# Ledger of designs, part 26: VH-VL binders against Sex-regulated protein janus-B (janB)

Target 1, 140 residues: Sex-regulated protein janus-B (janB), of Drosophila pseudoobscura pseudoobscura (Fruit fly) (p54365)
Amino acid sequence: MKILNCFSLIGQCAKPILRTYTSPAADLLKLPRVDIKEGKLRYLLLSVYIHGETKHARTVVRGWNTDSHDDIYYKNVRAMEKLGLCTKCLGGGKMDNDESARKIKIHGSCKTFGAANHHKTKEILLSSSKYKNFNITVKK
Key: E = the ipSAE of ESMFold2; O = the ipSAE of OpenDDE; V2 = 0.75 times the mean of E and O plus 0.25 times the DockQ between their complexes.

## First folded at step 17 (VH-VL; framework fv_concizumab)

Design t5 (from s4 with heavy chain S35N; at its last look DockQ between E and O 0.54; V2 from the best seeds 0.00; counts 0 for: pae E 2.3 > 2)
Fold by OpenDDE, look of step 17:
Structure t5 (fold): chain C 140 residues (1-140), chain A 120 residues (1-120), chain B 112 residues (1-112)
Amino acid sequence: as target 1 above (140 residues)
Amino acid sequence: EVQLVESGGGLVKPGGSLRLSCAASGFTFSDYSMNWVRQTPEKRLEWVAYISYGGSYTYFPDSVQGRFTISRDNAKNSLYLQMNSLRAEDTAVYYCARYEWGDLEAFDYWGQGTTVTVSS
Amino acid sequence: DIVMTQTPLSLSVTPGQPASISCKSSQSLLDSDGKTYLNWYLQKPGQSPQLLIYEVSNRFSGVPDRFSGSGSGTDFTLKISRVEAEDVGVYYCMQGTHFPWTFGGGTKVEIK
């Protein structure tokens, strides 16, 4: 009588990786309001919000060394979609950021999205801990 | 009045080094990007170097990349061009030029230039 | 690099007559934002270059109204409506849209 030791394969219950679904609201609050690089930049002013909750929209500045505003837009839209967030472009322009001089110049427009409110962009930059002491000039 | 005064030009052998200086006056130096532009013996103009307001970033054409360095001292209202590994094709009058970003996107003021001759 | 081609290489003009200088770029100078950074400079004999025109058609401060710039894309023109003796020199176009920034070969303007 060969005792077949039924090795009970104790099914390791794969603990459901609780993807901590950070609530879209928590992710919206954690979004950096300013993400700009150093140098000659194109920038966008973006409104980020939860679908159906436009009253709690967060306005953010994104400034990158790129030849197209569209690159900034699509990369940010994809990043926000992964967080369950919607993005609306409020316009764009150009920015020259010299961090050693603590100087930013803002001007111009985006062909696709129009000109951003450069004064609102300035206010958002100055509200950041990094750029609060910068001399920010808005040009035409 | 805006003034730019270049100095430090001279005769140098191939493979040698030279440092140019530009003294700026009549404006807030730290408010402007600064450039070097050279003019060859054939009278061709060539952009050589760009530096931002505080020197955070610089640009060069491939012709001088890795051989030339641009720097500034805003406390002294001074711009510099360090030129290393000089070649015969670097023979030119070197101008200091102010660049107005955002309003003009042009070189609005130029110095009188300083002559650099690279010869064996 | 963007090649800037100027024509003619030399122009001899009678005082009071018009002059026209062409500048062609090897690529469009229109950026993604609809801006075109083409400038014109004059180098008078024994002097440094001086700005005449910026962004295709804007006269720099102190530049006489007899100077005008026009063009789009790859084709640009500097016009002098009535050439004066003080307009003698070498004219250069320059593109500032793409790095590296590049100049035309120059056009020499002389008086007959």
Scores: ipSAE 0.822, ipTM 0.893, lowest interface PAE 0.6, mean pLDDT 94
Fold by ESMFold2, look of step 17:
Structure t5 (fold): chain C 140 residues (1-140), chain A 120 residues (1-120), chain B 112 residues (1-112)
Amino acid sequence: as target 1 above (140 residues)
Amino acid sequence: EVQLVESGGGLVKPGGSLRLSCAASGFTFSDYSMNWVRQTPEKRLEWVAYISYGGSYTYFPDSVQGRFTISRDNAKNSLYLQMNSLRAEDTAVYYCARYEWGDLEAFDYWGQGTTVTVSS
Amino acid sequence: DIVMTQTPLSLSVTPGQPASISCKSSQSLLDSDGKTYLNWYLQKPGQSPQLLIYEVSNRFSGVPDRFSGSGSGTDFTLKISRVEAEDVGVYYCMQGTHFPWTFGGGTKVEIK
């Protein structure tokens, strides 16, 4: 058990209901599959799920122009805990997103979480309306 | 053979403007991020601008942010540096440099440089 | 900004003898991807800089095997096992881990 899952569950249960009357399952379904910035990015491939429901997890791509993969991870964990959701990192890498060229390059790894399956990341990106027509390459 | 040839340097007064050009050949220009690096009279090197393959994003150090802009024309295999509000500290030899993302992550080829002198 | 400090500022080397150049950064150059983007460049007299070493220890194409790089974290070294006349020039380290990218102040290598 991750310490973050315990905090997320406790925090979610303790929060006043100030958001829409929704469940973690509904919030999981609304979660964007892709949230990446333009630029030279670090990215993570994340599994997001209701605690204890790992077989029904959603895999999401998160890419940010930041100095560390850990920043991306903890920001996403914090955001998911507000929704009553748990997060597992499936690995990471680097991404170069040049939107005017409609080109994304993917490579590399994350020291903390290992290399993501970059071909899975490519599949997820191509499934999105914004990136479906991009030239997406996985580099060694 | 990869070649990068800078031009457009010259003498300019403080507060003035200058546009540098870099002509690229011997490689697929649109596949590479491009940079400007300058060398001061004291021989110190300073990275001053980065532009992505398609030109959609750029990066600058604080020393030139807001005064310099970088652009590229991939149809002409050309890179540009627009330098505004020039200061004496901008006096340098300006190099065009190629950046190899995802492999070397370094400035693997440099031009010959063009000299910019900012003085009263 | 990451400050890159090179020592010595200058060195004179008897031909055929080894040389060692230190480069120290004000903070770790280890990227969260597990790589360290520390590069070395040589500027020969009258020429533009040329890439020697990338990612701490990898020699660029055409660079002789007498050049080697090492180090981690904040401390890096370029070694020339047997200095030759063509190795004369100014050596610069550069970090490419964090924007803004920054160079060391240079180390002039001369043959004596």
Scores: ipSAE 0.461, ipTM 0.810, lowest interface PAE 2.3, mean pLDDT 89
ESMFold2 (binder alone), look of step 17: mean pLDDT 93; pTM 0.953

Design t6 (from s4 with light chain T97D; at its last look DockQ between E and O 0.65; V2 from the best seeds 0.00; counts 0 for: pae E 2.1 > 2)
Fold by ESMFold2, look of step 17:
Structure t6 (fold): chain C 140 residues (1-140), chain A 120 residues (1-120), chain B 112 residues (1-112)
Amino acid sequence: as target 1 above (140 residues)
Amino acid sequence: EVQLVESGGGLVKPGGSLRLSCAASGFTFSDYSMSWVRQTPEKRLEWVAYISYGGSYTYFPDSVQGRFTISRDNAKNSLYLQMNSLRAEDTAVYYCARYEWGDLEAFDYWGQGTTVTVSS
Amino acid sequence: DIVMTQTPLSLSVTPGQPASISCKSSQSLLDSDGKTYLNWYLQKPGQSPQLLIYEVSNRFSGVPDRFSGSGSGTDFTLKISRVEAEDVGVYYCMQGDHFPWTFGGGTKVEIK
C-alpha cells in the first residue's frame, strides 16, 4: 500500500497522485460498527472519519477486556491511522456481556472522555446481526 | 431477605475432590454474578472464583486455576464450586458471595460459609 | 497481583474513642472510568464478612455514620469516630478493580 501527500506551502504540489488498491472511504465502509468481547468490559464509543470529512463519520462501539480505557483508545487510533482514518472519542463506559444469557448491561463513564451516550450504544448494538435480539439494559 | 446457604464442606485428603453448593433465595438469582471467597485458618480472605449472571464466562486466580470450576443452575437458584486436586493450602471456610455490578462493584451479601479441611 | 497492605494488624480501643485503619495498594486503584474500587468489609466474631463501605467512602445500607472511608490512588483509610462494642471484629480492605481481586490482611479491632 502507498501513501500520497498533496499539499505544500505557498504553491501547489506537482507530485504524482496515485491511489492504492483500497481507499480510506472503502476502509471506512468496511469498518465493523460493533467489536465487543464477552465479559466485564470497558468500552468506548468512537467516531471514525476521513480527515476533514466529519459529516460522514461512522460511529462504532469497541468493548474489550482491558485494564484501562486508554488501551482501547490508543489501539483503535493506531489501527485507524493505518487506514488513513481519524478517530474521535465520544465517551465510554463499562459493559457486562453475557452472551449465553443474551444480555448486556451498560453503565459508567471514561474519565478522559466522559460518559458515552449509552442509549446510542444500545441502538448500535441492537442494529447488529449478533446483538439484535439481546436484552440490553442501560444504567445511569 | 437475601439468603445464601453453603453446603458440601468436609474433611478430605490431599489430591481429593469436593463439590460445594450454594442455595440462593430472596432475590432474582439470574440477574447477579456470583463468587466464591475463602478464609484461611490465618483469617486471610482470598477471592477464588467468579461466574457471570448467565454463566457464560468465569474468572479464577492462579492459585486455583485448572483445579477449581464454578457453575450455576439459574433454574434452581444454585451456585457450585467443584474443587479437584485439593492441597493443604485449600483448607478454608468457603463463602458464597453475591456480586453487584455497576452501582457497588462489591460483594454485598455473603453466606455463612462451609468448612473444607484438607489433611492427611 | 495487587498487594493490599493493612496497618495496624490489631488495635485495642476504649469504647467511645476513635479508631483509624490504613490500607495501601501496590498500585493505583483509580480506574480509567474515574472511580476507585476500594471496599471495606467487617467480620464480627463468629460471623461472615459484611460489606461496610464501597467505592472508598460510600456506606452500604444500614452502616452507621460513625464509619467513614477516605483516600485515593494507593492510600486509603477507614475511620470509626466513636468505637462501640458492636464494632469489634476484623476489618478487611479489598480492591475490586483488577483480577485477581485481592484483600488486605485484616485489622483486628478489640475493646479494652
Scores: ipSAE 0.540, ipTM 0.822, lowest interface PAE 2.1, mean pLDDT 90
Fold by OpenDDE, look of step 17:
Structure t6 (fold): chain C 140 residues (1-140), chain A 120 residues (1-120), chain B 112 residues (1-112)
Amino acid sequence: as target 1 above (140 residues)
Amino acid sequence: EVQLVESGGGLVKPGGSLRLSCAASGFTFSDYSMSWVRQTPEKRLEWVAYISYGGSYTYFPDSVQGRFTISRDNAKNSLYLQMNSLRAEDTAVYYCARYEWGDLEAFDYWGQGTTVTVSS
Amino acid sequence: DIVMTQTPLSLSVTPGQPASISCKSSQSLLDSDGKTYLNWYLQKPGQSPQLLIYEVSNRFSGVPDRFSGSGSGTDFTLKISRVEAEDVGVYYCMQGDHFPWTFGGGTKVEIK
């Protein structure tokens, strides 16, 4: 009588990886309002919101060393989509950010999205802890 | 009146080093980006270096990248170009130039230049 | 790198006659702002370069009305409506759109 030891394969209950579905609302609140680099930049002013909830949109500034505003837009759209967030471009321009001088100059437009409200961009920058003491000039 | 005065040019052997200086006057030096532009013996103009208002960031062409450094002292209204590992092709008149960002996007004022000769 | 090609290399002009200098870029200088960062400089004999024209067509301060810039994309022109003796020198175009910034080879303007 060969006792077949039924090795009970204890089904390792794969603990459901609780993907902490951070609610899109929580992710929207955590989004940095300012993400700009140092140097000669192109920038976009973006409205980030939850689908159907446009009243709670967060306006953010994105400024990168790139030859195209479209690169900034598509990278941000893709990043926001992963968070279940929608993105609308409010316009763009150019920015010169010298962190050692604490000087930012803003001007220009985006061919695709038009000119951002550069004064609103300035207000958002100055609301950040990093740039609150910067001399920000909006040029024509 | 805006003035830029270069100094520190001279004769140097290949592999040698030289430091150029530019004294700025007649404007708020810290409000402008600065550059070095050289003119070869063949009269070609070549951009050599860029520095931001406070010196936070710099740009170089590949021809001088890793050999040249640009710096500024805003308290002294002075721009510098440190040139290391000099080559015969670095022989030129070196101009200090003010770069106006946002309104002109051009070199609006130039110094008289200083001559650098790299020869054996 | 963007190559800037100027033509002609030399121009001999009778005083009071017009002159025209061409500058071609190896790629379009129209950026995403709709701006074109093409500049013109004059280097008079024994002097440093001086700014004449910025952003294709804007005269720099103190530049006479006889100087005009035009063009778009890859093709640019500097015109002098009536050449004067003081206009003698080497003219350079420059692109400021992409690093590294690059100059044309120059056009020498002489009086006949």
Scores: ipSAE 0.771, ipTM 0.884, lowest interface PAE 0.7, mean pLDDT 93
ESMFold2 (binder alone), look of step 17: mean pLDDT 93; pTM 0.952

## First folded at step 18 (VH-VL; framework fv_concizumab)

Design u1 (from t2 with light chain E55L; at its last look DockQ between E and O 0.50; V2 from the best seeds 0.67)
Fold by OpenDDE, look of step 18:
Structure u1 (fold): chain C 140 residues (1-140), chain A 120 residues (1-120), chain B 112 residues (1-112)
Amino acid sequence: as target 1 above (140 residues)
Amino acid sequence: EVQLVESGGGLVKPGGSLRLSCAASGFTFSDYSMSWVRQTPEKRLEWVAYISYGGSYTYFPDSVQGRFTISRDNAKNSLYLQMNSLRAEDTAVYYCARYEWGELEAFDYWGQGTTVTVSS
Amino acid sequence: DIVMTQTPLSLSVTPGQPASISCKSSQSLLDSDGKTYLNWYLQKPGQSPQLLIYLVSNRFSGVPDRFSGSGSGTDFTLKISRVEAEDVGVYYCMQGTHFPWTFGGGTKVEIK
């Protein structure tokens, strides 16, 4: 029985290299809460925060047409690191987004990160100006 | 009861065009993705086209890509397959099929089919 | 494209006896999320295909408990514990993991 040690990828909060004038706090506030594409998607629910300031974390949804949730994770981690921000994955799933019908269906889980709270994902989507009028269904 | 009724099949020459229709009833049509699946004279099943709930995106196999177009009118509960540049190998019974996304990931209901014959 | 190979091509079964149909894929049907999208359909004589099994082992609504699906990776099996006269037809496996979606060649089940 090889215990596959699920190495919890402890998000290496790289020390913010003191690059230029935008406060990590300002970048965190400007960060889009929703970035999803149209079509059959994999999605992640991510918590983005300033190192040491986890109380002010921003939860974001990322949904892309990709064969791996890991691709979504690592692309977002690298993007947040450039802003001096840390990223924690809260789980994932699948999403079917039809913008013409204004319908989104959400279900499933991520093998690496587990299932996201799909109801929390729905709340975040509906809080956006783009998806506020969408019919969002969470499948069991 | 879920019903799917295909129409528009017939005899067509190679290089010709045909438009199939499927009338849906007994369910909220706009809540389901739809597909066309064909059955060859040799009884092989082949997926032909997929369309999302509102028709915002579509998928095709390479065998029909660029020749076939799938569309839907949710107000009329209708699915369509426009077939252009028809070939002898397109001869089949064409089924309208409902695709359940997220739970089943399967074609849960099928029509009775409409026959398309491509012959000289 | 993923090739789905069914065996046998035909099966003649005495009523009340078990039947088994194999479906093999040319590639693994396991996706990156650990899901396998394999379905079984039955086409009865003069009818359209009907869903029997979805996601390898789940019976569709109204499908009798004598039907069971199993398998993983590339090897899948449909079993009928006791074949009845109403089970006559052509059985198809289908993969929905990879585009394009593909079907097996079918297995004809007949009664002796």
Scores: ipSAE 0.848, ipTM 0.908, lowest interface PAE 0.6, mean pLDDT 94
Fold by ESMFold2, look of step 18:
Structure u1 (fold): chain C 140 residues (1-140), chain A 120 residues (1-120), chain B 112 residues (1-112)
Amino acid sequence: as target 1 above (140 residues)
Amino acid sequence: EVQLVESGGGLVKPGGSLRLSCAASGFTFSDYSMSWVRQTPEKRLEWVAYISYGGSYTYFPDSVQGRFTISRDNAKNSLYLQMNSLRAEDTAVYYCARYEWGELEAFDYWGQGTTVTVSS
Amino acid sequence: DIVMTQTPLSLSVTPGQPASISCKSSQSLLDSDGKTYLNWYLQKPGQSPQLLIYLVSNRFSGVPDRFSGSGSGTDFTLKISRVEAEDVGVYYCMQGTHFPWTFGGGTKVEIK
């Protein structure tokens, strides 16, 4: 964001503007670990980090009702690049998320990125407030 | 053994409504997503509705979107199709079908069907 | 919507002879998960459809080994190595890769 001062050669009526700054580190900390829809989903397990700082990466789950795993990947990469963050795909699969039954089924792979560690995905889901009491099964 | 038995078909005028039922037995109904598939008099098969195993979400093709609703009562092992604003082209045999998510991604068991005729 | 085109529309087969049914989709059925969701169903006279083949080539439980499926991308084939009288009916392919799910128009198999 750019902040203008109270006095400007262009605009003598300008009011003071508070300076704001969004840092990649702050954006990484705010990043939701789980963002999945309800439905028959394709999902990716992603590692998100500040470029060159993979030691502090956050692993996130992203699952959408899209036509391709590539849609999930490219949309997330683009969103993270706007925040100054890098993304590495750790693999993918499919989910069936029925929130009324409080049940999620996970299986499968992504041709481009391989199979995610579905048990890691399950752990991340169970650590979230929304899904912590769901019955989550990993299928073959 | 898996059994699916449809009922509720009949003759209805265009613009009318009809509710189909499907009774399931021989499996844990609440573990499976379900669909309705219809067969026209010309013997074409058309998928018309899908409901998740808990009923939380549903899918429809454009041809019936907004006119048909699908529901289930897992305590009664029953699946329903509410058909509104019926048209002549909705005339078909309607099958209840079980959907196996994951390895199959297919309609692995079908009922006997119930006939819906929409005519003046 | 994915259009599924079957050929031939019908065929008449002497018992014991092979049969082949073609199914062509208007778009690739290869899913981004690396699988191809192409299924085959048989509807015998007076009966409801029954699953024969899923994922292009896997026989469903109880389906005789004379049935085999093959293909990739947009072109798929169901073969019956030795047609028997009980194989009479209409065969349908179906794609499950893209919503809405769609069926082929059917191929009627008769015994001559």
Scores: ipSAE 0.600, ipTM 0.835, lowest interface PAE 1.7, mean pLDDT 90
ESMFold2 (binder alone), look of step 18: mean pLDDT 94; pTM 0.955

Design u2 (from t2 with heavy chain E100Y; at its last look DockQ between E and O 0.40; V2 from the best seeds 0.00; counts 0 for: pae E 2.7 > 2)
Fold by ESMFold2, look of step 18:
Structure u2 (fold): chain C 140 residues (1-140), chain A 120 residues (1-120), chain B 112 residues (1-112)
Amino acid sequence: as target 1 above (140 residues)
Amino acid sequence: EVQLVESGGGLVKPGGSLRLSCAASGFTFSDYSMSWVRQTPEKRLEWVAYISYGGSYTYFPDSVQGRFTISRDNAKNSLYLQMNSLRAEDTAVYYCARYYWGELEAFDYWGQGTTVTVSS
Amino acid sequence: DIVMTQTPLSLSVTPGQPASISCKSSQSLLDSDGKTYLNWYLQKPGQSPQLLIYEVSNRFSGVPDRFSGSGSGTDFTLKISRVEAEDVGVYYCMQGTHFPWTFGGGTKVEIK
């Protein structure tokens, strides 16, 4: 089995490792709602939560210049595990982020996790200080 | 009708520089990413540069990285390729191509090309 | 870089007969978005390339239905069901899944 095949693609939740530096609730509040690069991107919409507390999940957008959506997913799972947090993928797609034009285009899907709700992604981007004045278009 | 017209090709010695232009018409230029694609004398096609629709980011293959610069002026509907440190291997017909992001992910319209010859 | 290999290098076909062109990539062109960005272009004599097929099998606007594309993974085929005189030229496949984008070496189609 490849390393990428060692993790479940549905209902992925790693048991948190207890830490003495911060609480998972504090770390959840500090997570950037949006973390996307400039360029032609793959992106995921992720639900992040404290294990067993899915009612207080935070929805975050992660977009990066990688060869695969799986790279984005597993990097975020590893980062969240270090914080005692669980991650569920809500789908994915692609973005074209041209920051000098203040324009973002969104479309597409992820084979593994399906299409994200791109209108939810747009709402999250517009709620951020960096992207609130961008022209954000969902393409078919 | 979409039109792309290249100009600026010519004969240049190795180590020299040349600037190509592409005039666009018949579409909203600022809505489209653009590329340069070259065709060698052996008739091979090689992608050589990409620029986003707003010009914020660019991509190049390793063969021209650091020597070629792509730019655009959306107010003038114009795309440019600045070629420096030219080599014999850069001899080609250079095409301006429109890139359709999203549905197609392809070069949907090409210009007629301009010829660059690098020789002693 | 992904190497795109086309076969045959050339073919000479009687008008009205079928033609088939193979394109093979050095690695899978399946994107993690579930799509395969394999395109076909035709360059007619004295002209620039023109888009025929995108995403393996979709005909671009104005392309006759005698052109069809198929394949997956690393193996792709362009078929012309009945070759006409206007179909003469060089056919190129191109992959757009992985940077840098790369083209096949071309297949010249002639009428005999």
Scores: ipSAE 0.572, ipTM 0.834, lowest interface PAE 1.8, mean pLDDT 90
Fold by OpenDDE, look of step 19:
Structure u2 (fold): chain C 140 residues (1-140), chain A 120 residues (1-120), chain B 112 residues (1-112)
Amino acid sequence: as target 1 above (140 residues)
Amino acid sequence: EVQLVESGGGLVKPGGSLRLSCAASGFTFSDYSMSWVRQTPEKRLEWVAYISYGGSYTYFPDSVQGRFTISRDNAKNSLYLQMNSLRAEDTAVYYCARYYWGELEAFDYWGQGTTVTVSS
Amino acid sequence: DIVMTQTPLSLSVTPGQPASISCKSSQSLLDSDGKTYLNWYLQKPGQSPQLLIYEVSNRFSGVPDRFSGSGSGTDFTLKISRVEAEDVGVYYCMQGTHFPWTFGGGTKVEIK
């Protein structure tokens, strides 16, 4: 009598990876308002929002060492899409950020998206813990 | 009036070191990026160093990268160029130049220059 | 590095006559924002370089209206509508669009 050891294939119930669906609202609230580098930058002013909920839009500044404003835009759009968030560009410009001097100069425009409200950009920068004590100059 | 006055030029042997200084006056020094530009004996102009308003970042061409350092003391309205491992091709008049970022994107004021001669 | 080629190397001009200096870049000086950072400098005899023109065509403060800059992409021109004795010196173009920043070889302007 060959005892057929029925190896019970214990079905490893793959615990559903509860993707913690962080609500798009929670991700929008956690989104850094300022992400700028040191140096001569191109920057964009972006409105980030939940689809259909434009009243709760978060305005953010993105300033990177790049040769194109479009690179900043598309990288941010892709990042926000992964969070279920929509992005609208409000314009752009150039920024010189010297962190040792605590000085930022802002001017110019983006060819594709126009000029940002540089005063609104200054306000957002000064609202951040990192740049609250910076001397920020907006040039014409 | 904007003034830039270079000093510290002289004769040095190949492999030697020299420190140039530039004294700035007539403007808020800490509001401007600064550069060094040299003019060779053949009268060619060569940009050699850039420094931001507070000195947070610097740029160099490959010809001087790793041998030259640029620094500033905003409290003394002073710009410096430390030159190490000097070569015969570094022989030039060195100008301190103000760089007007965001409006001109140009060197709007230059010093009178200081002469550096590298000769065996 | 971007090579800046100036022509002619030397120009002898009769006072009151026009002068024209060409500057060519090995690459386009147009950035992604549609800006072109080409500058012109004059070095008078025994003096430091001085800014004449910035961003292709803008005269620097105190520069006479007889000086004009033009061009796009890789081809740029400085014009002097009526050369004066005080315009004697070496003219340099400079590109500031790409690092490293580079100058032309210079054009010597003399009076006949």
Scores: ipSAE 0.843, ipTM 0.906, lowest interface PAE 0.6, mean pLDDT 94
ESMFold2 (binder alone), look of step 18: mean pLDDT 94; pTM 0.954
OpenDDE, look of step 18: ipSAE 0.838; ipTM 0.902
ESMFold2, look of step 19: ipSAE 0.432; ipTM 0.809
ESMFold2 (binder alone), look of step 19: mean pLDDT 94; pTM 0.955

